# Ledger of designs, part 1: VHH binders against Phosphatidylinositol 4-kinase gamma 6 (PI4KG6)

No score or structure here was measured in a lab: all are predicted.

Target 1, 302 residues: Phosphatidylinositol 4-kinase gamma 6 (PI4KG6), of Arabidopsis thaliana (Mouse-ear cress) (q8w4r8r158to459)
Amino acid sequence: GVEPIPVNGGLGGAYYFRDEKGQSVAIVKPTDEEPFAPNNPKGFVGKALGQPGLKPSVRVGETGFREVAAYLLDYDHFANVPPTALVKITHSVFNVNDGMDGNKSREKKKLVSSKIASFQKFVPHDFDASDHGTSSFPVASVHRIGILDIRILNTDRHGGNLLVKKLDDGGVGRFGQVELIPIDHGLCLPETLEDPYFEWIHWPQASIPFSEEELDYIQSLDPVKDCEMLRRELPMIREACLRVLVLCTVFLKEAAVFGLCLAEIGEMMTREFRAGEEEPSELEMLCIEAKRLTTEQDVLSP
Unless a header shows other numbers, all headers, positions and changes below count from the first letter of the chain; Kabat numbers aren't used for antibody chains.
ipSAE, averaged over its two directions, is called F for ESMFold2-Fast, E for ESMFold2 and O for OpenDDE. V2 adds 0.75 times the mean of E and O to 0.25 times the DockQ between the complexes of E and O.
[cut] marks letters that were taken out.
Atom coordinates printed by the task and the answers are left out, and those that the model quotes come from them; centres of patches stay.

## First folded at step 5 (VHH; framework vhh_gocatamig_d2)

Design s10 (from E2a with S100T)
Fold by ESMFold2-Fast, scan of step 5:
Structure s10 (fold): chain B 302 residues (1-302), chain A 122 residues (1-122)
Amino acid sequence: as target 1 above (302 residues)
Amino acid sequence: EVQLVESGGGLVQPGGSLTLSCAASGFTVSEDYLAWYRQAPGKKRELVAGIYSGGSTVYMDSVKGRFTISRDNAKNSVYLQMNSLRAEDTAVYYCAAGYTWDSLYEEGFDYWGQGTLVTVSS
């Protein structure tokens, strides 16, 4: 067989797995090789699994199941998330640092390591959105990705994790069209409300009203069923993550009924920096108000 | 004080049963992964059984069908019912709480108990 190739760039450990012809078929990311994890191959160590990670609300070792959650929530392949699963996989290419496995470095890392990892189908593509003009992106593609990003409170949606594939059907009607493929959902579903990062918020596509198909999709979303599905498929998922999913899904559904576009909804979720201080988002302010009302009701109770 | 306290260990004959209990104090376990590990003399500590916050369970192959893990969030406790005990089940059993879902990630547990000895002998 063909040896996996370590992925260059990024902060975590990632590996291209290839077929007999040397073509990439999957990207594998071991949970213990995440940023700040003990076996990080790039020197970004210093925390234990389960401690607050790169984002305070996303723990070290937990980005893999978040990648899977984003895929599972992408009903009907609407946002185009590549198939993703959490697997136990054994390979000598995986990194183990000194102090975690005793003598591994003295054994020239020939010990076969078994690890829990996210396993995502590699999707062939030509470039990412940071290398391509965004004005050519289909409105529907941007909307579908944005709808998912809002639901899962994605804190890291940038052009570098949007893959772009040129379309060629051999016909005279598809030249110049592209397919967008969202990846890198490891920083979604935080345990608390966080300031999201939605690069699409500034794109002209985000200011175009939702289509009837998009509104029907949003209306069909059921956060209770989402939670039941995720508890079944990902038993390690924290209840705090599910509470964020419910809040964001309910907010999206109500905002869409009120006639707000993707950019307006995203702006309400984003914090504002004014007078030298970061202020809560409109969504966070609504949550603060709800907590205040609950406290007042408790005080009025006998 | 934050602690996990195990109880229920002891001496039993082969084929016997024991129930181990673990009570948490100083913190709430409702969202934690809870697990039972064991360590026999001269062996590494190994995962015996685990239970996720949602109630899903995992078991070591050699104890499947014999051991049952359960949790009671209202009592802040986790339990291990051990049936059909064998000599090879002799070990110190540890309760653990925190984040991890398999034996490769012991570092993910925030809290460990002191251990309770289980001896299976006639």
Scores: ipSAE 0.000, ipTM 0.251, lowest interface PAE 13.3, mean pLDDT 82

Design s11 (from E2a with S100P)
Fold by ESMFold2-Fast, scan of step 5:
Structure s11 (fold): chain B 302 residues (1-302), chain A 122 residues (1-122)
Amino acid sequence: as target 1 above (302 residues)
Amino acid sequence: EVQLVESGGGLVQPGGSLTLSCAASGFTVSEDYLAWYRQAPGKKRELVAGIYSGGSTVYMDSVKGRFTISRDNAKNSVYLQMNSLRAEDTAVYYCAAGYPWDSLYEEGFDYWGQGTLVTVSS
């Protein structure tokens, strides 16, 4: 068959898997090739799996299941996240560094015979959002992606991980329309509230009120059922990540009922930089106040 | 001789407590993901609790708040403290150990114990 090709760029190991015609069908990212992981092929090693990674709130070895979580939470393919799964896959293309440890025979057998990896369907596209203006992006597409980004507290949504596909630029039917495909959800669902990065906050589409379809979708979200599903499908997920999901989902649901648009909600989640110092977001301030009230209650009636 | 040996199972009244222990021999568990699975009659095996080498834990919804998994690398062991036991907790409990990234799937575990029976009845 056709050999997989290593992906250039990025900090982690990633591979294009191709069909018999040489066309890309999937992107595979081995868990042990993440930034700072022992088998990272780009020289960014030095940590063990489970240690604080590129972000302290996302541990080494945990970006792959976060990619899968984003897909699993994308009910009805609403935000258009490509199908993503954790797979056990064996291939000679995968990187294995020359490691020395006390259990070499067992670990060497596993590392050379199989790896756990995120496996995501490759979606054909023409460019990414950083290469082109946002005026052609459908309001609904931006809203649907933003709704997911808020739910999962995405800390890395930029134009470079929004793929753009022209639907019909010379024919009939969907002339002039584009499809947006969000990718690279490895830095979502942090263990604590983080400053998100939502590039769409400044796009005109984010300031347009939600449609009734979007409001119905938001209202239908059940963070308790989200947590039950994620614990079942991804047993390695930490409770701290699920608490962030619950908080963000509840906040989104309440803000939408109050009539806030996507940009307003995103702004309330974003930290303010004032007088040379980073200040807590409005959402973080609400959490601080809730903790203060709980502490006072404990003191008055222990 | 490479094996996991479970102990601590038995008959307990509803609302009672049991502590399961699992000791590894012939290999070290310090870098392994360690887990407790259970299988009730007529049902497939299911994950009850797991603990990563760094100490992070995972629990099945129905046992959350009642069961606590812990590890002791110096004693090459993993434990499951079970409180507020219910009739539906009746099952054979299995200890499993494996490399964390292979152990995301049941078939990826290197080692399984033989199982210890927990019966919750009056």
Scores: ipSAE 0.000, ipTM 0.137, lowest interface PAE 18.3, mean pLDDT 82

Design s12 (from E2a with G98D)
Fold by ESMFold2-Fast, scan of step 5:
Structure s12 (fold): chain B 302 residues (1-302), chain A 122 residues (1-122)
Amino acid sequence: as target 1 above (302 residues)
Amino acid sequence: EVQLVESGGGLVQPGGSLTLSCAASGFTVSEDYLAWYRQAPGKKRELVAGIYSGGSTVYMDSVKGRFTISRDNAKNSVYLQMNSLRAEDTAVYYCAADYSWDSLYEEGFDYWGQGTLVTVSS
């Protein structure tokens, strides 16, 4: 047995689990080691599980089930999300900060290092998208990832969260075709609409119209069935998160029927700044109007 | 367009000091959550320092006591003062900001700068 290695970098606790040959097989992220969680190994402590986290709309200790939700919503492995599950795992490598248990109970401390964690299959790759030119990224791969990001209102899709795998024939004296693997979906499905971060919005691939296969996939999405599945598989998921999923999926389906490309849809979901003030996104304005109409109708009823 | 623009990177000798600046445009840094990240050659990005609404700060263990994060709301900027620099501090440094608005949707958003190179070499 080879010992797990703590991941350097990032805000939360993460660990590479390895096989007998020392090769990484999984990345494990304990829920109580998230940013601001009591056992965070990077110095970001000070909140309890369930309190508002890095983003008010994503609570401390709840990023792990969001990573699993992104995988579960990736029907047919369309966006290429690595297999992800919530597990209960016990290991002495996990971090426990001073004051959670006393130095007097070190044997008990080792026994109570059992934690709920996200467990994601390690996917071999060559670099991430922040280290690689975007011109080699396949249009279909960018579209498939963007479709998922829109559905789940991903607030953290930057180049560091996209792994790049070189494919065969890539070494013939030019940039070859690559495969993109999206990771780190811990800041998706916020409890309310908020400003997403879609780095792909600025990429030429996002301005190419959807293919027939992509349109068929979008049309096949059923947010009611998505919610039923997530309630069954992840009973801890909040209804507010499911409401965001429904709104974003319906918006995506209607925008695609209207002929909008990925970049146009993403732009309508993104907040704007005018005269030094943040403005609601077009999608947020639609929701404000819908609430106003419902409230006014209740008041005007005989 | 919301942008974060880093400056102040460059070549410095071991034991030297350097101050990085991050200028925000298209939004106000007042009461935001601001952070500095770095990416060393051949490594992944890592958090270096963060400053929260109200002025509370956090630091990566290897930079505690050497680096200081601060902000100037009047200049719409955040800074990283780096002292006692070491060869292992050589990296591209990135500014990141979380902003929360006084609206019906009091949620945050985050943005990244393009990065500024810091090289510690004699």
Scores: ipSAE 0.000, ipTM 0.118, lowest interface PAE 18.9, mean pLDDT 79

Design s13 (from E2a with G98P)
Fold by ESMFold2-Fast, scan of step 5:
Structure s13 (fold): chain B 302 residues (1-302), chain A 122 residues (1-122)
Amino acid sequence: as target 1 above (302 residues)
Amino acid sequence: EVQLVESGGGLVQPGGSLTLSCAASGFTVSEDYLAWYRQAPGKKRELVAGIYSGGSTVYMDSVKGRFTISRDNAKNSVYLQMNSLRAEDTAVYYCAAPYSWDSLYEEGFDYWGQGTLVTVSS
């Protein structure tokens, strides 16, 4: 009952760690089993750690710390990200694809060598959002997740990585209500601005104005302290990722002061396909203008 | 194959200076996170300084303003310039690459050098 099982689906290696009753307690994703990594168990190999991965702005071997960063940035458990940490863990279930043959030699390597992995608390759930109607999702839950997604420039927020837990609590008042649990933050904090994917952007909940609690939360965000915390907790994080975090957090804070709703903010961050090609997002256009102004100031300087 | 070779360790007097060098082969230092760690006898290994692919640096509080980490991309090398050395800086210094996957100064790197001894005493 304690043997971990591979997670079905996805491109990377992931494992459910279980208790003595066979119930999942954690999901573990080894760094060297990410998409295109050398030990990927699903055949998606061909790159070395540190090379551009599934997204060019997220390198192979770097999704694990991004999962942890999303949890660390979720102050007060506001967006409901499950507890996540980077761990050094040794287990025979982990995949090894190298040219070494023999079950015994692989088992010996797994026994004496540790893998670095993201380790996330398993949260019981009934569905994911792709299997359940979105009209029942609480406005506050969608807003809280969207606020995090904007801050971290999430490029992969789809229904399959939003877990849905039905709430009944034995009472009639909670019938049909759900808890949303965001997972799979491995493709956040890219090294440069790029097109996010926010499935919630077209949901009715995203067009409802922020509550006072949500606005207070946004105003309390301090991107300088975010960066200091992430550098301390995740020393491997690239400065380019922190620059994206700062830019997106400042943008969110200013847009919220200006009275924009979640959908409007998300639209400004999303690229538009016009005349047969993608055009820069409004946020990218603001960055281009800022660079132009910097160049103009240089010309006018003594 | 990835290799890290440290050099520059030695005996220095308190208040003196020393430059440690780490020569890398088998990978490109400008594209990766690289760090200097140290371990004194009877103490845990601790992060001294790190440099990210983008050029940003981190330092342990007790060495801020005294130590400087830098890269020479042409020589594929990382350096630790140590000024105003103190007795408590005495340790074996290790170069480590490409990533630390641990949190809060625990080591979890794929590649380590052999270490170079720095002794600060009269």
Scores: ipSAE 0.000, ipTM 0.122, lowest interface PAE 18.1, mean pLDDT 78

Design s14 (from E2a with Y99F)
Fold by ESMFold2-Fast, scan of step 5:
Structure s14 (fold): chain B 302 residues (1-302), chain A 122 residues (1-122)
Amino acid sequence: as target 1 above (302 residues)
Amino acid sequence: EVQLVESGGGLVQPGGSLTLSCAASGFTVSEDYLAWYRQAPGKKRELVAGIYSGGSTVYMDSVKGRFTISRDNAKNSVYLQMNSLRAEDTAVYYCAAGFSWDSLYEEGFDYWGQGTLVTVSS
């Protein structure tokens, strides 16, 4: 085989796996090489697996299963998330930082790292969305990605994790047509509601009403079935993450019934910051009100 | 009430040094995680260095041995000492404080300064 290549850039460990012709086929991200994890190859260490990570609601070592969850939730390939799986993979290219037993020659073969990693199909592309004008992005593509981002409460949707593929095939004159491919879903499904980052919220496409196909898709979503599927496919997923998924999916479904566009829904999920104090989002205020009403009912009951 | 104010940025020659300062008000730096991020033109904002409440530090590989993060609890400030500066270090540098856990109204969550420009050029 052809040797994997470490990915330059980013905070975590990532590797391009190649076929016999030297073409990239997959991107592999070991869970113990995440930002702040013990085996991070870029020097961003200092925490143990399971401790609060870069985002407090996403624990160190848990971004890999979140990337898989985003793919599994992308029913019918609607948002265009590349195929992603959680795998146990052994390779000498993986990073292992110095440990007490790492320098023992008799254990040299045990230094070939067997790691749990996210394994995502490599999708050929021309650039990312930060390098390309957003006006050319299809409304449907932006909507489909935004629907997924809302469901999973994505805290890190920026132009650099949206790949852009030109659909100009030369002979047919398909100028201006592009395909959007969302990647880097490691900071989704936080354990608590928090401030998302949806770069698309400011794009003109987000202010266009949902199509009938998009509304049908949203109406078909069943958060109970989503939870059952994720518990089966990803046994390590925390119940707190599933509660966030349920809340966001229910909110999306109800907002869509009331005719809200993608931008309006995203704005209701975003916190306000005024006079040095962060205010809860409209969605968070709805949750607070629901808790208040439940508490008052309990006081008035036996 | 929480404010982070960066200072110390400016123009410096390759191989030169700068010290960035971040003055905090409305909270105590010794109790929080503090970090320096930077954003170069056309690039994403990236973590440069961090210091945990116990004093442990983390650095990105390209700045290890060149940059040092520290805090002064008496002045309620955090610093980034930058040595052997390179053209690639040109960026707006941001001070960040506090990573809140499990609260809808938690103080210190994702607090950011306004940034200070560092330009490494002859």
Scores: ipSAE 0.000, ipTM 0.148, lowest interface PAE 17.5, mean pLDDT 80

Design s15 (from E2a with S103A)
Fold by ESMFold2-Fast, scan of step 5:
Structure s15 (fold): chain B 302 residues (1-302), chain A 122 residues (1-122)
Amino acid sequence: as target 1 above (302 residues)
Amino acid sequence: EVQLVESGGGLVQPGGSLTLSCAASGFTVSEDYLAWYRQAPGKKRELVAGIYSGGSTVYMDSVKGRFTISRDNAKNSVYLQMNSLRAEDTAVYYCAAGYSWDALYEEGFDYWGQGTLVTVSS
C-alpha cells in the first residue's frame, strides 16, 4: 500500500494520507503531536497535556477538537470548511518520543501507534491566499468565512491557512474566479476574550455590505443550540470556550442588525475587547444580557 | 461493568520508593488513555502522569526522572513507579481511564479509581 507522508512546515505533527494512486485524501493531526505536546515530531515539546499552549487561552492537546468544532458550526457548508472529525487511527508513521517514555525499550517503539487525531478531508487546491492577489476572491466567500471566524473568535486567520482553488471553467461564466477553502482552525474558541486575527479585515470584500442571504444566515444562528450541539458532539469542550462562542455570536447578530459590514464588525471586536471604560460598552451590555438569557436556559449555568 | 481498583499506597520515608497499581475490568486498558492524578490536602487535583493508547507518556515537570508510568496489557493494569519520593508528593493518588482526549478534562473521565493515599514523612 501507499504510506502516509509527514507534512513539512508548521509546528505540529501532520500527515497526508493517500489513496492507491498516491493522491492525498486526508490530513491527519494527532493530538499528542501538537506544538509543545509530548510526542511533537519537530522538537517543540516541554509541556504536559492540558497546560497553556502556543496561546495561553488554548491548552496543549486541544487544537484538534477546535478544528472539529469549526466544521460542526459550519452549518450548510456555508463557509466551506472541509469535513473534519476526531478519530482513533493506528499507524507506524505516527511519532513517539523516547524522552517522554521513561524507560521505554526499543521493542515498544516498534509497535504500531494508535492515537486520537483530527482527520480532515484533503481538498485539492492550487495555492494559498498569501501568494495570490485578493481581486479574484468572491465577496460571498470572504463574507462566509468571516462570519465563521467572528463566531468562533479565530485568533489565527492568515493567508497561509486559506487555500485557493482555480475554477476550471474554460474561461466562460467564472472568468478569473476561485474557490476559497478555510483550514487550520486550531486556535479558535479561546477560553477568554482576546484580540482576533482576521487578515481579511483589510480586504476590499470585507467592506461590502452583507447580502440578504448572509443576513438571513446570521439571523438564523442560535448560540444556545450551538452550545448544546458542541457539548453533545465534543464532550471535552470547556464551558469557557462556549461562553466565548455565545458572546461573539450575540455581538455578530446585533452588529448585523445595526447594518455593519464585515470589516466594521472585525474592527469593533478588537476595540471593544482591548480596554475597559468608566461605563460599560454597548458590546459589554449585550454580553451581560446574553449571559442572563443563556443562564435562564441552563446553557451557561454558574 | 467498568471498574478501576488502585493499590500500593502507604507511608514511606523521604528518598524512598513506592509502586502504585491500577487494575482494570470491563474494558481493555491498551486501547485507552490512562492517567494518574493526585490531590494533596488543601490543593486542587493535578495530572501526575499519563500513558496514551500508543504507549507514549506524559509527566508533570516536578516528577520527571523520578516517576514512571507503564501498563501491562496481559494483566490489564497500569502502574506508577515512584522513586526519590519527597514530602511534597504526599497526596491521594487516583487512576483514571478514557480516550486520550478525556485528559483535556479532569471532569471528562467517566472511569475513576477510589484513590490511594501516599504519605511521605520521616
Scores: ipSAE 0.000, ipTM 0.127, lowest interface PAE 17.1, mean pLDDT 79

Design s17 (from E2a with L104F)
Fold by ESMFold2-Fast, scan of step 5:
Structure s17 (fold): chain B 302 residues (1-302), chain A 122 residues (1-122)
Amino acid sequence: as target 1 above (302 residues)
Amino acid sequence: EVQLVESGGGLVQPGGSLTLSCAASGFTVSEDYLAWYRQAPGKKRELVAGIYSGGSTVYMDSVKGRFTISRDNAKNSVYLQMNSLRAEDTAVYYCAAGYSWDSFYEEGFDYWGQGTLVTVSS
């Protein structure tokens, strides 16, 4: 086999794994090479695994399972998240800083290192959304990605983590159409409700009403089933993350029943949730009430 | 069906210790957010301590290092161990359970206990 290539750019450690012909097949991100993690290869160290990370509500070492959770929640490949798994990988390319283990020799860093990492299928693409005009983006693609972003309370959806692939390739694709591929879900499912960041909120596509297919998909979402699945597939996931998922899913389902478009839902979610004397909006109060009624049914039902 | 029953309140002298208990029925404490709030006469209710089902804890600054929140899943109970008590800790203490809109935002809790009075005086 072919030697993996370190990814240039970004704050964390990432590696392109290649096939026998030298083509990229996967992007691998070790959990201990995240921003602020002890083995970060770019000098952004200073915290221990489990301490508050880039977002206080997302701990150092935990972005990898969040990447996987986003993929697992993308039922029917609806939002087009690339296949992602949490794996144990052993390779000499991975970074180990000598400050992490006081008893380790520098020479041992040149040998084999075994790590837990997110492993995501590499998807070929032409640009990202920050390099391409948004008017060509299909309404359905923007809606499907936005539905996922709302469910997982994505705090970092920007143009740089939306890949764009041209579909018209010598008459084999749809002329003038592009495929959108969302990536970098490491800052989703925070342990507390906080302001998300949705770049799509101001795009014309977000102001177009949901289609019947999109409304059916939203109505079919079951946050209890989501939690059961995530506990099974990702045993390390914290209950705090699952409660955020439940609240956001209930909010999305109720807002869709009210006939709100993606932009309206996103705008409501961008407000800051605070303890103390600030009161929830009427829609938020309805979501709290719906959650209470759902909790009562879960307790009282056989 | 769902109930939270608090116990352990009482009169203690400054510098003393007290343990509050909250027994849950109709749900499993390991699956819920649990918090202790308190309310002094004429003041708003405030968060004292909270514990997520995964074990992460939060404390208000004035009690950090003095109070400890814990749970016993076998007994389906949550506890607040209060050490080095001060006169300003005098309040009715409430156990709460549910999901939060924010880190233990009060409106996100679905179930509340009846409250237990803690009085710190000589």
Scores: ipSAE 0.000, ipTM 0.120, lowest interface PAE 16.6, mean pLDDT 79

Design s19 (from E2a with L104W)
Fold by ESMFold2-Fast, scan of step 5:
Structure s19 (fold): chain B 302 residues (1-302), chain A 122 residues (1-122)
Amino acid sequence: as target 1 above (302 residues)
Amino acid sequence: EVQLVESGGGLVQPGGSLTLSCAASGFTVSEDYLAWYRQAPGKKRELVAGIYSGGSTVYMDSVKGRFTISRDNAKNSVYLQMNSLRAEDTAVYYCAAGYSWDSWYEEGFDYWGQGTLVTVSS
């Protein structure tokens, strides 16, 4: 076999795994190499697994199962999330920082490390969305990705984690067409409502109304079944994450029935910065109002 | 070491007023939001009022127009001005602070005070 190669970008440890011909087949991200984790290979250490991470609502060591959750929620490959699984992998390429092994003897330098990691199928691509003009992106592709981003409350959707694949064949009518592949879902399903980052909110495609197929897909979503599936497939998932999923899915379904487009829904979930301070989103204000009404019912009810 | 300390509670007659204060100590950074909760005898703890860093406020319907929450970021403090007090306002009042906008549920708050008793009785 061909030696895996470290990914140079990003804050966490990530590795390209290759086949016998040297072609990338998977991206592997060990959970103990996340930002601030003890074995982070890029120097971003300082916290223990389970402590608040890069986002306070996403704990150190828990981004890997979130990447898997995004894939599992992508029913019918609708948003085009690459196949992703949580696996136990053993390889000497994985990073282990000095003092983490507890071993005082200077034994063989090439120690084999066994780690829990997210394992995602590599999808060939030409650019990311930050390198390519957005006007060529299909409306349906942007909508499908946005629908998933809303459901999972993605706090980190930017052009650098949207891969772009050219479908230009020069003569068969696919000239100028592209495929979008969303990746890097490690900062989805926070334990509380957070300010999402949806770069697509400002794209013309997000202001186009949902198609009948997209509306049918949204109406078919069942957050109770989503929670049952995630508890089964990812038993480490926190109930707080599932509550966020339920809230966002219900909000999406109601907003779609009301006739809102992707951009309008995304804006209602995004916090505004006014008078030099961050203010709650419209969705957060609706939740606060609902909690207030629930509290008063408990006090006043016999 | 991080501590929230409530003060200003006491016995007051119906129709009276009290000002509760909550002082944060042990850190130099102000919290993004602050809230007042109360727990009456035999009842669940409930949100009374909350304030965000930008000044936006939320209130329980039964206290709207009677209670006012305010914040002093320089002093890392929050206040609850309570007017036109009623017997049903009798409770232990707690201040809470956290970093998340959705933390109006108890488990979402990072820090809690020990509580201050407010008794509204003749």
Scores: ipSAE 0.000, ipTM 0.157, lowest interface PAE 16.1, mean pLDDT 80

Design s2 (from E2a with A97R)
Fold by ESMFold2-Fast, scan of step 5:
Structure s2 (fold): chain B 302 residues (1-302), chain A 122 residues (1-122)
Amino acid sequence: as target 1 above (302 residues)
Amino acid sequence: EVQLVESGGGLVQPGGSLTLSCAASGFTVSEDYLAWYRQAPGKKRELVAGIYSGGSTVYMDSVKGRFTISRDNAKNSVYLQMNSLRAEDTAVYYCARGYSWDSLYEEGFDYWGQGTLVTVSS
């Protein structure tokens, strides 16, 4: 039961909410405090909600529902995305910019602010993937995260948003098995196909073939049902985002049937997709070609 | 091997100007996001300015109109032109290459320079 504290890193407004013992329990990101949003607490304002944001295909004020979408799409807790919800939350800690001067952001106007925010469970961890050698990461964990990243066309998967938790193996924690926790999905499901960023693409784990359990999971994915669920749970989600989800899921399913490993799929996506409104739908062409190759092989087989 | 090397810091009078330079090696500046951070004594590090691969720029409110971030693709370098310097601008300035502007952690920046000290006399 202690006051929330602002997160110092990043450009957006983010807050650690704590329990009665001062332990972090949640990370809260108000939608109107995103980079370029009117109430950004770090001075990075200048756009209205709904205008093209940090990436043209992700609008200002819309990263919060993308965080939630990633969690909702993580069926069976497969990729290990922390529980995330879009909530209306009231607290005086939230930032409200009263004027045009930088000085006005320092006014100690005590107001109770009610805001729509992403609310994500804080997961205790020891470090992030950028500070830890990747050789110890379980193949299955890397695969499960990569499968999600492909589905949602994650444009921002790097070591700094992959948390690493040491599992108790009976030792002092010198080494042992680790748990990977993916976070910061605000730049997924862009409104147009654009270049993803998958740091795991060059990791040895990504070059290991999918297990039967992983292939079964991919095969069970139904992008039509995904869209129906997201429209119901997140009424504000744009149809363009759902189209990207469908295209990426179809591509993943066809590529997996064709026997491609995670690294090969990721490489194809990074080389075949580009930002730009005039560019052809290369993902659609790839999906069509993958289907044709699979169908032709079946016809030729006895 | 990726490296970022800052230069151009020093002592300057209030109202003066300095240009900080960041020389990059092991990657191409035009293909990545680069930013200038600063850390004043006893304070946490804060983002000052950034430049995206496409050339778009972002500035913190207190430096907007006074500081200009730019890059020279031929020299593979990033610059921070600082005008109308104030005592509050006194800090160690760091050049950083990063993935994401909105990362919750500074670890979203995978490479940092060693820093260059800027002192605005009081």
Scores: ipSAE 0.000, ipTM 0.287, lowest interface PAE 13.3, mean pLDDT 80

